# Designs tried in a protein design chat: miniprotein binders against q56y42. Part 12

Target 1, 350 residues: q56y42
Amino acid sequence: CSNNTSNITTFKPLKLPLFWPWQKVKMGPLSVSPMGFGTWAWGNQLLWGYQTSMDDQLQQAFELALENGINLFDTADSYGTGRLNGQSERLLGKFIKESQGLKGKQNEVVVATKFAAYPWRLTSGQFVNACRASLDRLQIDQLGIGQLHWSTASYAPLQELVLWDGLVQMYEKGLVRAVGVSNYGPQQLVKIHDYLKTRGVPLCSAQVQFSLLSMGKEQLEIKSICDELGIRLISYSPLGLGMLTGKYSSSKLPTGPRSLLFRQILPGLEPLLLALSEIAKKRGKTMPQVAINWCICKGTVPIPGIKSVRHVEDNLGALGWKLTNDEQLQLEYAAKESPKSMIQNIFQTR
Short names: E, the ipSAE of ESMFold2; O, the ipSAE of OpenDDE; V2, 0.75 times the mean of E and O plus 0.25 times the DockQ between their complexes.

## First folded at step 6 (miniprotein)

Design b6 (at its last look DockQ between E and O 0.82; V2 from the best seeds 0.00; counts 0 for: pae E 1.6 > 1.5)
Fold by OpenDDE base, look of step 6:
Structure b6 (fold): chain B 350 residues (1-350), chain A 98 residues (1-98)
Amino acid sequence: as target 1 above (350 residues)
Amino acid sequence: SPEEVLRKAEELFEEIREALRRGDLEAVRELLLRLWELVYRILEEAREKGNPEAFELMERFFEIFLRLVEALERGDEEAFRRLLEELRELAEEIRRAL
């Protein structure tokens, strides 16, 4: 009696994609996932406690994101502290190159880096050289999106024109597929859009702090201008540095890092945290997933930071569903009842 | 004068410390922008004079300043205080090199 143990090949259930290809978001000539990931923590020893022993964990997190159809990765040439300056771009370039198990998906990766407006970048040629240095660290021939990290209009308007010409030259040289900006206010966003348009360069993205803690008059005006001009808004800090996670309250303040900011904003945040908790329970989701899904529902591309596989898994749960209009309005109303908003970047223009 | 600019920088450092003690983060933000603008003008003047030592110190100042901005954005009070003292010390080194 030959016991033919039929190897039931357990069909790994085809993990349904978290989003369909037609749900990809247009960003100028690019097609990106409805959510990206930010890499500000990569190489940052001072604030994020980065150590090189974490690189394997960061690689696993990147690969898991890419496996699940995330193709937008945001970085900056200023990311990484001290001797690890540019480490975020180096790590991202390494991980893209080593992702051999994802043959074919490598070409779908959209790297969006931000070039710092350093005071010594005084010529368009020097700013183009910053783009080349990022390409070298990333080990790629072309960037997805080259972003100006902030405007110098408030303190060095002559430098800003040089940096704008630098963006034009990056595009014309084919070093970037598209150009974007970060920390631009409504008025300055219109000016750079018009400047680039007259030179045949499409402004594809504007990156600003946008969340349930950063949805004031200015953020709504930027969003309106972006919608009118065909610019995609990238929303950084969609979780308000963790305030929207429900891990902290006025009675449970974080110890150490972020304590000051949290002491200022958490008091009076109870209506918003309650609304997030109620919707999260009703949806069988986490509060972070609801907060990220809100950013997507508002037509932005959120870029939550990742440090581990767990953070990727948690954030991926924000995809494949949508908040109703009533749930969005409930969150927005509760956010408006909160007396304090997130602090803006010092370089955020008007 | 470079001396008057440095006096204004010291005043801004004290105002930032006081705003931080009050927990007035918006005042800290505004004062940091003023400090950036002030030091930017010193860099322009130092470049015109052709002082390479002052220029290297200024590059380091702006690198640390960006970390200070990141610390504020993150709300890392301890890192912010440490970086603010480092910037103050470096401002005094710049003063001696000008």
Scores: ipSAE 0.788, ipTM 0.916, lowest interface PAE 0.8, mean pLDDT 90
Fold by ESMFold2, look of step 6:
Structure b6 (fold): chain B 350 residues (1-350), chain A 98 residues (1-98)
Amino acid sequence: as target 1 above (350 residues)
Amino acid sequence: SPEEVLRKAEELFEEIREALRRGDLEAVRELLLRLWELVYRILEEAREKGNPEAFELMERFFEIFLRLVEALERGDEEAFRRLLEELRELAEEIRRAL
C-alpha cells in the first residue's frame, strides 16, 4: 500500500475542514469562526517574556489558525508593555499584511480590538482618535469589532457616557463594522445595550471571563442577557490560565514564582479535573480541548491565547465535535463543587 | 484635598500588602479599585493645573497599574509584589511633583 503511485495520476484526498461553514456564528453583521484567538501576550515582556525573536513563531501560529478557518483575532490598544505599548496590534497588522493566504482577502479577517478607558480619554473625539490610532497600528482601514475595554461606572460615570458616545461615533463614521464591550456586568450591559439601541447602533458582543472556573451567578446572568438581547458572548481565559490543563495540582504548582491564584483555586478542583480527564480520555481529546469545547457548546466564542504553533495546534483540536448534554452537565456539576473561582477583572461592574 | 488623597493612597498600599500576605485576593481586588478611584482624582487635578511632569508620572502610574491588574488575574505573585512597589515609588514621585 502506497500513498502515491504516480505523479501524473495522483489524487490526493481532500482534507475535511475543522468546522463546517454553517458552524460559523453571527456576531452582529459579522460571521466568525466558533473559536477565535487572543493576542494579550504579544509584546508583553513583563508577564510573558516577549522578545522580538519570538515573532516568527507567532506569525506561524497565526498562519496555522487562518489555514484552519479561524477568522477572529482579539487584541487591545493596551497590549504590550513599556516601550512596546501597542505592539500586539502592530504585530497582528503585520501578520495580516504579510499573509500569503490572505492576498486580496484581508477583509475576511475579523479584527476585534479594545480601547482602554484611560482617565485621559474624556471626550468622544478622544475616544474616536484612539480608534484611529489602533487602525494606524494595525495598518487597516476598518475594524471588525471596536470594544470599550471596561466600564468606568464604578468611579467615573460621566466619563462612561462620553465613551459610549465615542462608540456610536466610531460606528457612524465607519471605523468599525460592529461595537462591543468587555468586562461589563449584567446591569451595566443592559444599560449600554439600551443606550446604543436608541442611537441605531447594535451591541454585537460582550467579552468577559467565562469558563468552567468562571461560570458563577453573575457570569451566567451575563450569558442569559446576551442570549436574550442578541449579543454574542466572547469568553476569555477559557482554560483558567492553565488550571484546566491537568498539568498542575495543589501539590504540583507551576515552576517559577509561587502563584497565589493557583494555591487559592487548585485545592478543591479535583472533581472538575477528574471529570475533564475522564471525558478527554473517552473522546480521545486533551483536557484543554474539552474545556474550550464546553465554551463553544454554551454558545460563546472562546479566545484562547496565541503563544506558539504547538499551543494553537492543540487548541484547534477543540473544533469539529461537541460534548453531549450529559457530558456538559457532568462538567458543570463538577465545577460547582469547587469552593473558589477565578478572580474577576477589577473593573467588571454589576 | 490632594494631600489627603495621597495620604489615603499610602494607607491603601499597606492594606494591599497585608491582604496579599494573608492570601485574601478578593480584598486585594477591592482595595485596588479604591486605589484606582483615588488616583483618578489626582490625575484630574494635575491635568487642570497643566503640570506636565506630574501628568506624565500619572500616565506611567496607570500603565503599571494595568500590569498589576494583569498580574493579579494571572496569579503571578512575584510580578504583583514588584509592580506594587513600583507603584508606591511612583506615588511618592507624584506627591513631590505636585
Scores: ipSAE 0.695, ipTM 0.888, lowest interface PAE 1.6, mean pLDDT 87
ESMFold2 (binder alone), look of step 6: mean pLDDT 82; pTM 0.781

## First folded at step 7 (miniprotein)

Design c1 (at its last look DockQ between E and O 0.69; V2 from the best seeds 0.79)
Fold by OpenDDE base, look of step 7:
Structure c1 (fold): chain B 350 residues (1-350), chain A 98 residues (1-98)
Amino acid sequence: as target 1 above (350 residues)
Amino acid sequence: SPEEVLQKADELFKEIQEALKRGDLEAVRELLLRLWELVYRILEEAREKGNPEAIELMERFFEIFLRLVEAFERGDEEAFKRLLDELKELAQEIKRAL
């Protein structure tokens, strides 16, 4: 019985220099790091193979991020599978509370959670109760950003109005410092912005899939609207589920999970992978770091998923420098040569 | 009728499986939204009729469906297929409760 003691290598914090990565970005009333971290893998047994034995590794990853000036953590009330429903928020709350790095400054962490538009959340009061349940799991009195996880406009427009009023009530009750949305298309984003504005509630963020693999007409339109309305775009999947990592190619497809999507997108992605590789080599950076840095240069806040210290280290390398305008254009040109883009969320509205 | 709506759900499950076999992910996305909308309407009707058993089964259906959406977004074909089969089985239970 060989006890494979997984050597949890205690990594020393990357002493990143006190320059550009510390320049906080505005997100409504909030000041956030130019990159956040996503916690979708936390508590997800089904897709991410989460086990409670990983909690120490997740804590170390969180602490390393915090020590390196990351203060934005994205989660959702739906994160965590089966009996571990809400586990991502529970873990994040535990780590915030136990983090010695915060030294009583727990309020410097901006928690951005997303409230699912479940079909049983039929009243604004029930949606406010979802916010309270997230606060309880997080063990905090106030959220940084309360987000509607998706729009119900396509199938339940009456429910959507109730959920929007729920966001208003969360803000008015002081349960959230700001409100945001996810998976809103350009037309529905304008509608919710105007609805909230008439009630004195600022829409601070819009979370959409935005990367070198998801920069189509719709994403550019959402970005333009966000810039016009003073909304911060949060870019999820900045690495295109790992396609922008250079680990895979048309000649080296993944087996098992993601294989179908990758088989469709990787053929013809060579120009983008080459451009990423060339710029990465020139900058002494990795391809993922270049892809994340591009999202920052476009004025978005990327939220790459983390599940280990190594992922935090790799992603922190995206900070402290900027792509030139020419390097951005080179990447954007090569991205447009790709015959296929990422699929959007099923609830992504127009 | 509840039976006609369930027959449409069975058709949508078949079409999703066929679109997946073709690798037509955009068709899968559209069909998933249609299936969500269909079951949402059945849930509204079940609430109006006061069928607590059907409501509970449909609430479970939506919880599993969100995991199906997550599997789809991640491109986890194996998880997606397993969850789709679980939803098909649960749809037959809903059919018996209506």
Scores: ipSAE 0.849, ipTM 0.939, lowest interface PAE 0.7, mean pLDDT 91
Fold by ESMFold2, look of step 8:
Structure c1 (fold): chain B 350 residues (1-350), chain A 98 residues (1-98)
Amino acid sequence: as target 1 above (350 residues)
Amino acid sequence: SPEEVLQKADELFKEIQEALKRGDLEAVRELLLRLWELVYRILEEAREKGNPEAIELMERFFEIFLRLVEAFERGDEEAFKRLLDELKELAQEIKRAL
């Protein structure tokens, strides 16, 4: 930005810190947009009401994200229920191949998938084969990030060593550009980092629930370890399953069968919702945009879900601006005053 | 003892339902991991004995269990209850196949 030297006292151009999609961030050997999108809902009939008639809408949402510079998309081999097992990966692969915006640049999309630690995945070869099956469903030759979906340390530590070797083999065979983990606590995260470092395998990411509703001592310790070790934290559920949208309050709970988490968390959330609302109004943004921007300000890469074109359009508004330090502290103070927070994954270790 | 482990599974299902009724979500979280670990050990024994019918049923159990975990994490109480009932029924089929 060039300054205008005429009447400088009445005009002062400012360069604000920004999170534009083209200002990619490092994730191991990868360069990714400062926000990505998750595909959990794709194929989930049971919990999200997925129907195949929605596929055109999902493709349009994917194209909107891509057109606006998003290159990180997170999926998993367990996404999709019943007969639609693996459907999330199949849809993502289809949308990548059919995208007019990519036109021969399909490899510029960073696909991050996750391999479930199923009890029958007991050899490194079996885990490598899970990766090959994911590549087949995606119809691509190489993943950006192959992630172990959760640690088995709490119940089967010997299986975990096999799965770690499987991640090494995936990398050495060229099936992934980097590896990551999901739902790892602080101690286990350090252990796998050391294991992979010794073997020359890039541990590029740690994916955990991280948001203004999930920033307790353990989550902050995970973030601190990621910062120290050069691991990018990927924030899942950055909107607290919708609680941070402002649609509901302690006096206006969801209609129909009440959500477990809404009934437990929402009654004490009003200070945080007020802080989000005040900042959103001041900045001309929505409350979801403020909550996602906060995750980015903390140095994480949030992955809100792709549910509809409208939701993707709104979430993209979290980019291109930055909360001030005072606004971040206001939100964090209000969040720490909440008597309840999100429940962590059952497999998350210490 | 396989029969003793299966008795413990039945007790865990009851404890999960009671914890859910009183709204103790951290207890539910802990009990779910204990149930997963318990069935994991049963699967190990079934694999050692070469019981393919029980192994197949337990693999389906673990697939459904992941849906239960997702329902729990998302706070979907109705889906959680339905999936827990499905797992209880499947646990009885597993008992018969052992």
Scores: ipSAE 0.857, ipTM 0.940, lowest interface PAE 0.7, mean pLDDT 88
ESMFold2, look of step 7: ipSAE 0.809; ipTM 0.922
ESMFold2 (binder alone), look of step 7: mean pLDDT 82; pTM 0.782
ESMFold2 (binder alone), look of step 8: mean pLDDT 82; pTM 0.777
OpenDDE base, look of step 8: ipSAE 0.797; ipTM 0.922

Design c3 (at its last look DockQ between E and O 0.82; V2 from the best seeds 0.84)
Fold by OpenDDE base, look of step 7:
Structure c3 (fold): chain B 350 residues (1-350), chain A 98 residues (1-98)
Amino acid sequence: as target 1 above (350 residues)
Amino acid sequence: SPEEVLRKAEELFEEIREALRRGDLEAVRELLLRLWELVYRILEEAREKGNPEAIELMERFFEIFLRLVEAFERGDMEAFRRLLEELRELAEEIRRAL
């Protein structure tokens, strides 16, 4: 019986990255780290193989992020599968409460949750109740950012108005410090901004897929609108499901569930992977760190997913430095040579 | 009619399977949105009729459908295929309740 004592390499906390000049980024009334972390893996058994035995590892990852000046955590009320519905918010609330590094500073954490546009959320009151349920799971009195998870404009435009009024009511009741949206296209983003503005509610954030694999005309238009309207773009999937990691190539396709998607996008991605690799090597960084740093350089707040201390460590390496304008242009040029971009969310509006 | 709506849902399920076989993920995305819209209308009709069993089954359908969307977004086509079959089976249960 060989006791494989897994050497828990006690990761020494990274020296606080010099966030200068990016110490904090404005997101409406909030000041957030230039990068946040996404918690979609937390409580997700189906796609991520979550088990409650992972909670200690997730807590360590959260604490390491806090110790390194990360204060933005993205979650959703729909995160967690089956009996573990809302588990991501429950875990995040637990970790905020138990974190010794936050003693007396729990309010420095910006929780950004997303409220699903479930077909049974038919009244603004029901949508406000969804916010209350998230606050209960998080064990906090006020959210940083309450986000509409997607627009219903394409199939239920009447429901969308009810959900927008729900966001207004959440803000007016002080349940959220700011409101945001996710998966809004350019036209629908302007509409909700104008709707909220007439009610004295500032739209603080727009969360979309934005990366070197998702920087098409639409993403650039959304970014332009966000800059004009003072909205902060939150970039989800900054690593393109791992395609920007250099782990995979046209000659090294992944096996298993993701093989189809990767077979479609990896062919012709060689220029981008090469540019990422060259810049990474020149900077003494990893390809993921370069890809995340690019999102920050574009004035977005990337929210890479975390599942372990290692993921936090790797992603923290994207901070404390900046790509030059020439390096950004080199990456953007190489990205434009890719014949295919990432598929957008099914609810992504125009 | 409920039967016509279900026939359209079955057609969409087959079209999604076929789009997935040919590797046309953009077609899968469009067909998923059409399926969502179709089932949303059935839920509205079921609410108007006051059919609590159909409403409960449809709420379950949307919960599974969101997991299908998450699987699609992750590119987990094995989870996607399993969830698509589960939705097809549940659509037949909804048919029997309408």
Scores: ipSAE 0.847, ipTM 0.936, lowest interface PAE 0.7, mean pLDDT 91
Fold by ESMFold2, look of step 7:
Order: structure tokens, then C-alpha cells, then sequence
Structure c3 (fold): chain B 350 residues (1-350), chain A 98 residues (1-98)
């Protein structure tokens, strides 16, 4: 059989790779890339050492993501330290405005931001004003997703109802195309879904820590509820703060300020790290790419951070292919053998 | 009373330091939420009494607390310890303003 001649070569329907970034997935009324990027580090002098001299590098990383089909970027009104409060949103807005690749197409970017449940946000009008302030920092007229950053149910349930009404008003006023939540546990997730549904406001997303290091019973219950109710789970920290990269191991622990957390978790991860390494070698991929691909295989949209062009290049390799079901089960089995997992956000509810 | 609750907050600061010293990160997580809740209740009472100086200090407390939570979640224990001490000092300042 000769497939190299024009007599044999006929036209054929297009076949697209799995998790192709231009083939978007649904998130409520939105269409988003199967992976997005988080901007927590932008403006964070304390934990990342942000300096304004880094802005051009961040812009280049943003442009690379955009050129490769990524349209979801996650930020928050609390991102940025000290006098740089809100700086993450300002930088994202600047990069969207200045992008040559978005010339006349700025609305193709889906901006997701989060509004902190500060103790002084005590009326729905105050929460709506927080959204307007985010729009001002971003220099856009409408958010893709406005998210309540955490539940106040554990300590201030009356405040929470006010914040839920604020989300309703943001949607009704057209300030956001959709609403979401972050750090909600199973019970509160069902409650806010019912609350918003009764008021004609669909909950499009729930953002939680979800990864091969954060897939315990509660996180899987959140995932199951999301699937049943048509809520898209957004996975934050998909690489377990770097523990899933293969850079560290039980015999090569980090030194300095991060070592306590890594000492708690890295011992006992060897089966998972070996499974990641084995699959990465078999597939011609890196361990981070396998870990992120796993999140996508679970039907979540992971949002690894943007810190550099190299980080974006590496993470883009998680797209365009899919782990087999057997490979997914191998990773999950190895992850469940780990005696320790990531600690959840202090505000995550039941 | 707000002053009595803030004295209890000082006990929580010590419990958090001890839990961190022994590496009990889940205990630290639970104690942090308890501290947040205690100061939240003091803020409610300060609003009822109309004490704007204390309210402003507590708003700073909560903003810095979010940096502490971020340091904890990301495993930066040097930043965590520094922020925890900053919050303890601010709690003393809040007590004086009540």
C-alpha cells in the first residue's frame, strides 16, 4: 500500500488532538481553554520577590500563553502585598490592553477574579463595589467570572448571605458574565448552588486545591457535586507547590523556609513520583505535564501559576494529549498510598 | 468583653507557635481559624460601640492575616513566623485602643 501518492491520498476530516487548547470547554455560559493560568505571584513581594523590573517578562509569558490558545486567567482583588494591593489585577489588565495578539479581540480573554470576604464587606452593595473596583484595576467593562474567594459560614454565616446577594447583583447588573466560588466544601457548595439557582443565577465554577496531592475524600466529594450540578471545578496548586515536579524527593529535601511542609509530605511520595516519572518517560513528557494532564483528565480546569516564559512553555506541554484510563488509575493508586497530603485553605468549609 | 477575648488571642498566638514547633500543621490551620473568629467578634463589638481607632487597627490585622494564611498555605515558615509576630504586636495595639 502506497500512502505517499496523490492517487492514494484523499481528503479526510480533520482530527484534533485531545485537550487541544483552541477547542474550548464549557464553564457555564463561557468557553475556556482546558487549562488556564493563575496570577497570585504578580505583585507579591513577600513570597515571590516581585519587582516591577519583572513586568516585561510577565507580559511575554502572558503573550505566549495567549498565542497557544489559553484564554482563562485567574486573579484576585487581594493579590499583591503591601502598597501593591490589587497589583495582580492591574498587571493583568495592562497586559490585556497592551497585547498586539488581542488587537480588537480583548473580549476573547476570560478574566476570573476573586473578591475577598473581608470582615468589612457587610452589605451586598459593598460587595458589588468590590467588583467595580476590580473592573477599574483591570480596565475592562465586564469580568468573565466573579468569584467569592471563601465562605464565611464557619464564623459569620449572616455575612455570607449578604455576599451571596452581592454575587446575584453583580450578575444582574452585567458586571460579570458568570459567578463562582473558591474554597467551598461539599455542604456549602450545594447550599450556594441552590441559593443562586432559585434567584436565576447559575454557579459556573468552584475553585479548590485539587491535584494528585489533594484528592482526598472531601475533595473528591466536591468534584462529584460539581459534576452532578454542572459546576466546573477549577484546580489550584495542581503541582502541589512543586512537589510533583521531580525536583525534590525524600532523599533531596528543600532547605530553608519551605522545608517544614515538604518534610511533612515528601517522605512517602516515592510511589507517586516513580509513577509520574515512568509515565512521563513512556509518553515523552515531563512529570509536571503528566500531573497537570491528570487534572484535565478528571474534568477540571487547572490554573498553574505564571512566573516566567519558561514556566508557561513547560506547562503548555500538558496539552494536546490525554493519559489513558489505566495511566490515570496508576497515578491515583500511587497517590492514595501517600500517608500525607496537602493542607487545605483555612477557610474551606464542610 | 473585647479586652478579655484579646487576652485569649494571646494564648492562641502561643498555641500556634507551639503547634508549628512540633510540626502539627493541621493544628496550626485550626488555630488560625479560631484566631480569625475571635478578632472578628471583637470587630463586631467595636462597631456597636463606635470605636473607629480600634476598627482601623483590626482592619489592618485582617489584611496582614491574609498574608499569614498565604505564607502558611505555601509553606513559607520564615514569613509565617514574622507575620505571626507582627499580628501579635498589632493585637497588643488593638487592646490599648479598646
Amino acid sequence: as target 1 above (350 residues)
Amino acid sequence: SPEEVLRKAEELFEEIREALRRGDLEAVRELLLRLWELVYRILEEAREKGNPEAIELMERFFEIFLRLVEAFERGDMEAFRRLLEELRELAEEIRRAL
Scores: ipSAE 0.844, ipTM 0.934, lowest interface PAE 0.8, mean pLDDT 89
ESMFold2 (binder alone), look of step 7: mean pLDDT 81; pTM 0.770

Design c4 (at its last look DockQ between E and O 0.84; V2 from the best seeds 0.80)
Fold by ESMFold2, look of step 7:
Structure c4 (fold): chain B 350 residues (1-350), chain A 98 residues (1-98)
Amino acid sequence: as target 1 above (350 residues)
Amino acid sequence: SPEEVLQKADELFKEIQEALKRGDLEAVRELLLRLWELVYRILEEAREKGNPEAIELMERFFEIFLRLVEAFYRGDEEAFKRLLDELKELAQEIKRAL
């Protein structure tokens, strides 16, 4: 693998793995790679310009990740726009089924999907049926992790209790190996943990926006609760939607998509971008690799997106090494100097 | 009460557009949640009264709304404005069905 020439690939007769099996992390009853991949772009015609002609390249990117030991893939029943509703799950299922690298080991892939808290999902049975629909699109008989995509506590607390019971029933029916939540704030996270624990259901993960651009007091509280309760935090948008890549600066703003947030955040980001650049140069790494590695060092599992073979190849370079404590503190202090941070999901609770 | 709630929705669309024009992204975030909450309450009332046409239109509204939320999160202003216009038009269809 070209990204691994500086890692442990020094021997001609045998290709060494990017990371050893003992470097996998626990997510409830599951053992997952220290980084996973997100599939939000798969089927997104509106924001990414997805076309079916891209499927072969997406499949190659999936295979590259799998060949390098990645076993966690995150999707959602709402991924895919318009008539391609659910397309992300369909593609992931297809790639798992067709994989040369899995050769009868399809169960080693941990599929994490998310079920949207649509206002019409009002009974636990309806929520279980959403899970069955996801399994049908994925063409598998069991999920690794079934996740509630967001809490309804801020606007429909009665619906939330029904959805929690739906997660319990998904587990009891054997449809999922564990359950998780996404966009849960500190208070709701403790509440659902207690609810599931008394019912014998493993809450294995909490997925939130967590990065050097999203590590404020509330996000750190969520992480602290996860650490205390044995819940693995999954970090989405670990690269700050691209702001942590070094591609843009206060003097080089994007002209296309994402410009709205970039205009608000990027002008104050120079201290963090310089710290990232300095550490990347020192380590012989890229700025994205440093930013993703930071998430790993904090004990989270980041899930950068899969859009191309080259991006996956670069992101894999975040594995196999660790920032020192001093380097982590340098990045965190630089991040705190920035006057603006990422905006949280509108549904994230207290 | 449905008329009052629908008038509030029209006001929220205007407030979202105004907040976006002035670059107040935190205000847009709060207003989006308020709009979601408001249409959620209309849907609850439509279910209690048994109005299947309005329910179907509101379900489509919520699906498109998630795309609007995604466009907002990712900072895609062009897609955001286009989706907001689609939601405003759909809101008119919902008003007619109520």
Scores: ipSAE 0.835, ipTM 0.927, lowest interface PAE 0.9, mean pLDDT 88
Fold by OpenDDE base, look of step 7:
Structure c4 (fold): chain B 350 residues (1-350), chain A 98 residues (1-98)
Amino acid sequence: as target 1 above (350 residues)
Amino acid sequence: SPEEVLQKADELFKEIQEALKRGDLEAVRELLLRLWELVYRILEEAREKGNPEAIELMERFFEIFLRLVEAFYRGDEEAFKRLLDELKELAQEIKRAL
């Protein structure tokens, strides 16, 4: 009986934010940290190997993020697998409530959840009820940002209008402080912005895949539209699912999960990995910290996923400094030399 | 006919598996969207006909399909294959309920 003593790394709270002061970023009426954290791993047994025994570790990671001034947490109502459906929101709500660091400042936490466009959400009322169910799981009266998780425009354009009216009703009812979208392409982003604007509802955020591996023509166009319309771009997968970490190369491919995707993208990524490594070494930073800092320098709010205190510490190192314009251009040039970019979400619209 | 639509679903499942073998992730992405659209239309028809058993099975199909999309996006090939096989089995159950 080998006692795998899981080394519970004793959480030592940082007495002061290592990267303080940093400027908060505007996201409509909200002021958020320059980086948020994504919680997709929370409750996901199938893809992330979540177990309830990890909850203490996730809580420590959340508390460390708060202590270092992170106030944006991204979640979704679809996060959590099987019987653990909605577990990410339940955990986040629990951690907000139990966090001694917040001491009456629970309202400074900006929860950004995403409501799935499930085929059975056929009425605006059902979509508003999804928001209420998220509030119940989170144990809060108001969300920071209610997001439509994807557009149904390609397959169910009538449902999309109903979901947009659902966002309007969530805002009008005060269930959300702001509304946002995810996986909207340039054309649908303009359409929903205009639709919401005519109803007095500001579109505050657009969440898309944006990184040094996902900075194609479409991503740059979405960013331009966001800048023009006063929408904050939230960048998910800022590390390209770990490809930008330098842990993997064309000669050192991952086995098992992500193997197929990585075999497609890692060949020819050497110029980008080299540029990341050189800049990281020059700055006394890690490659992930450089890749996240690039997303911030581009005026996006990256939401790297967290699973542990170590991931929080590593990601926090992306704050309190900025890449120069020349370093940004060097990374962007090296990224353009890569023969393949990250695949987009299947629901990413035009 | 519901049978013709299910035959198209079986074809799409085959094409997805072939695209995966080729490593053509863009083809997989497009085929997954087509499969979603196809099953969405079957769900609309089943709602119009008032078939509660078929509706419930298709709602389960969409839940599993979202996990398939998550597996695809992460490049979790093993999870993707398992979920794709589960969707194929469920598609046969839907076929029997229609």
Scores: ipSAE 0.743, ipTM 0.905, lowest interface PAE 0.9, mean pLDDT 90
ESMFold2 (binder alone), look of step 7: mean pLDDT 80; pTM 0.750

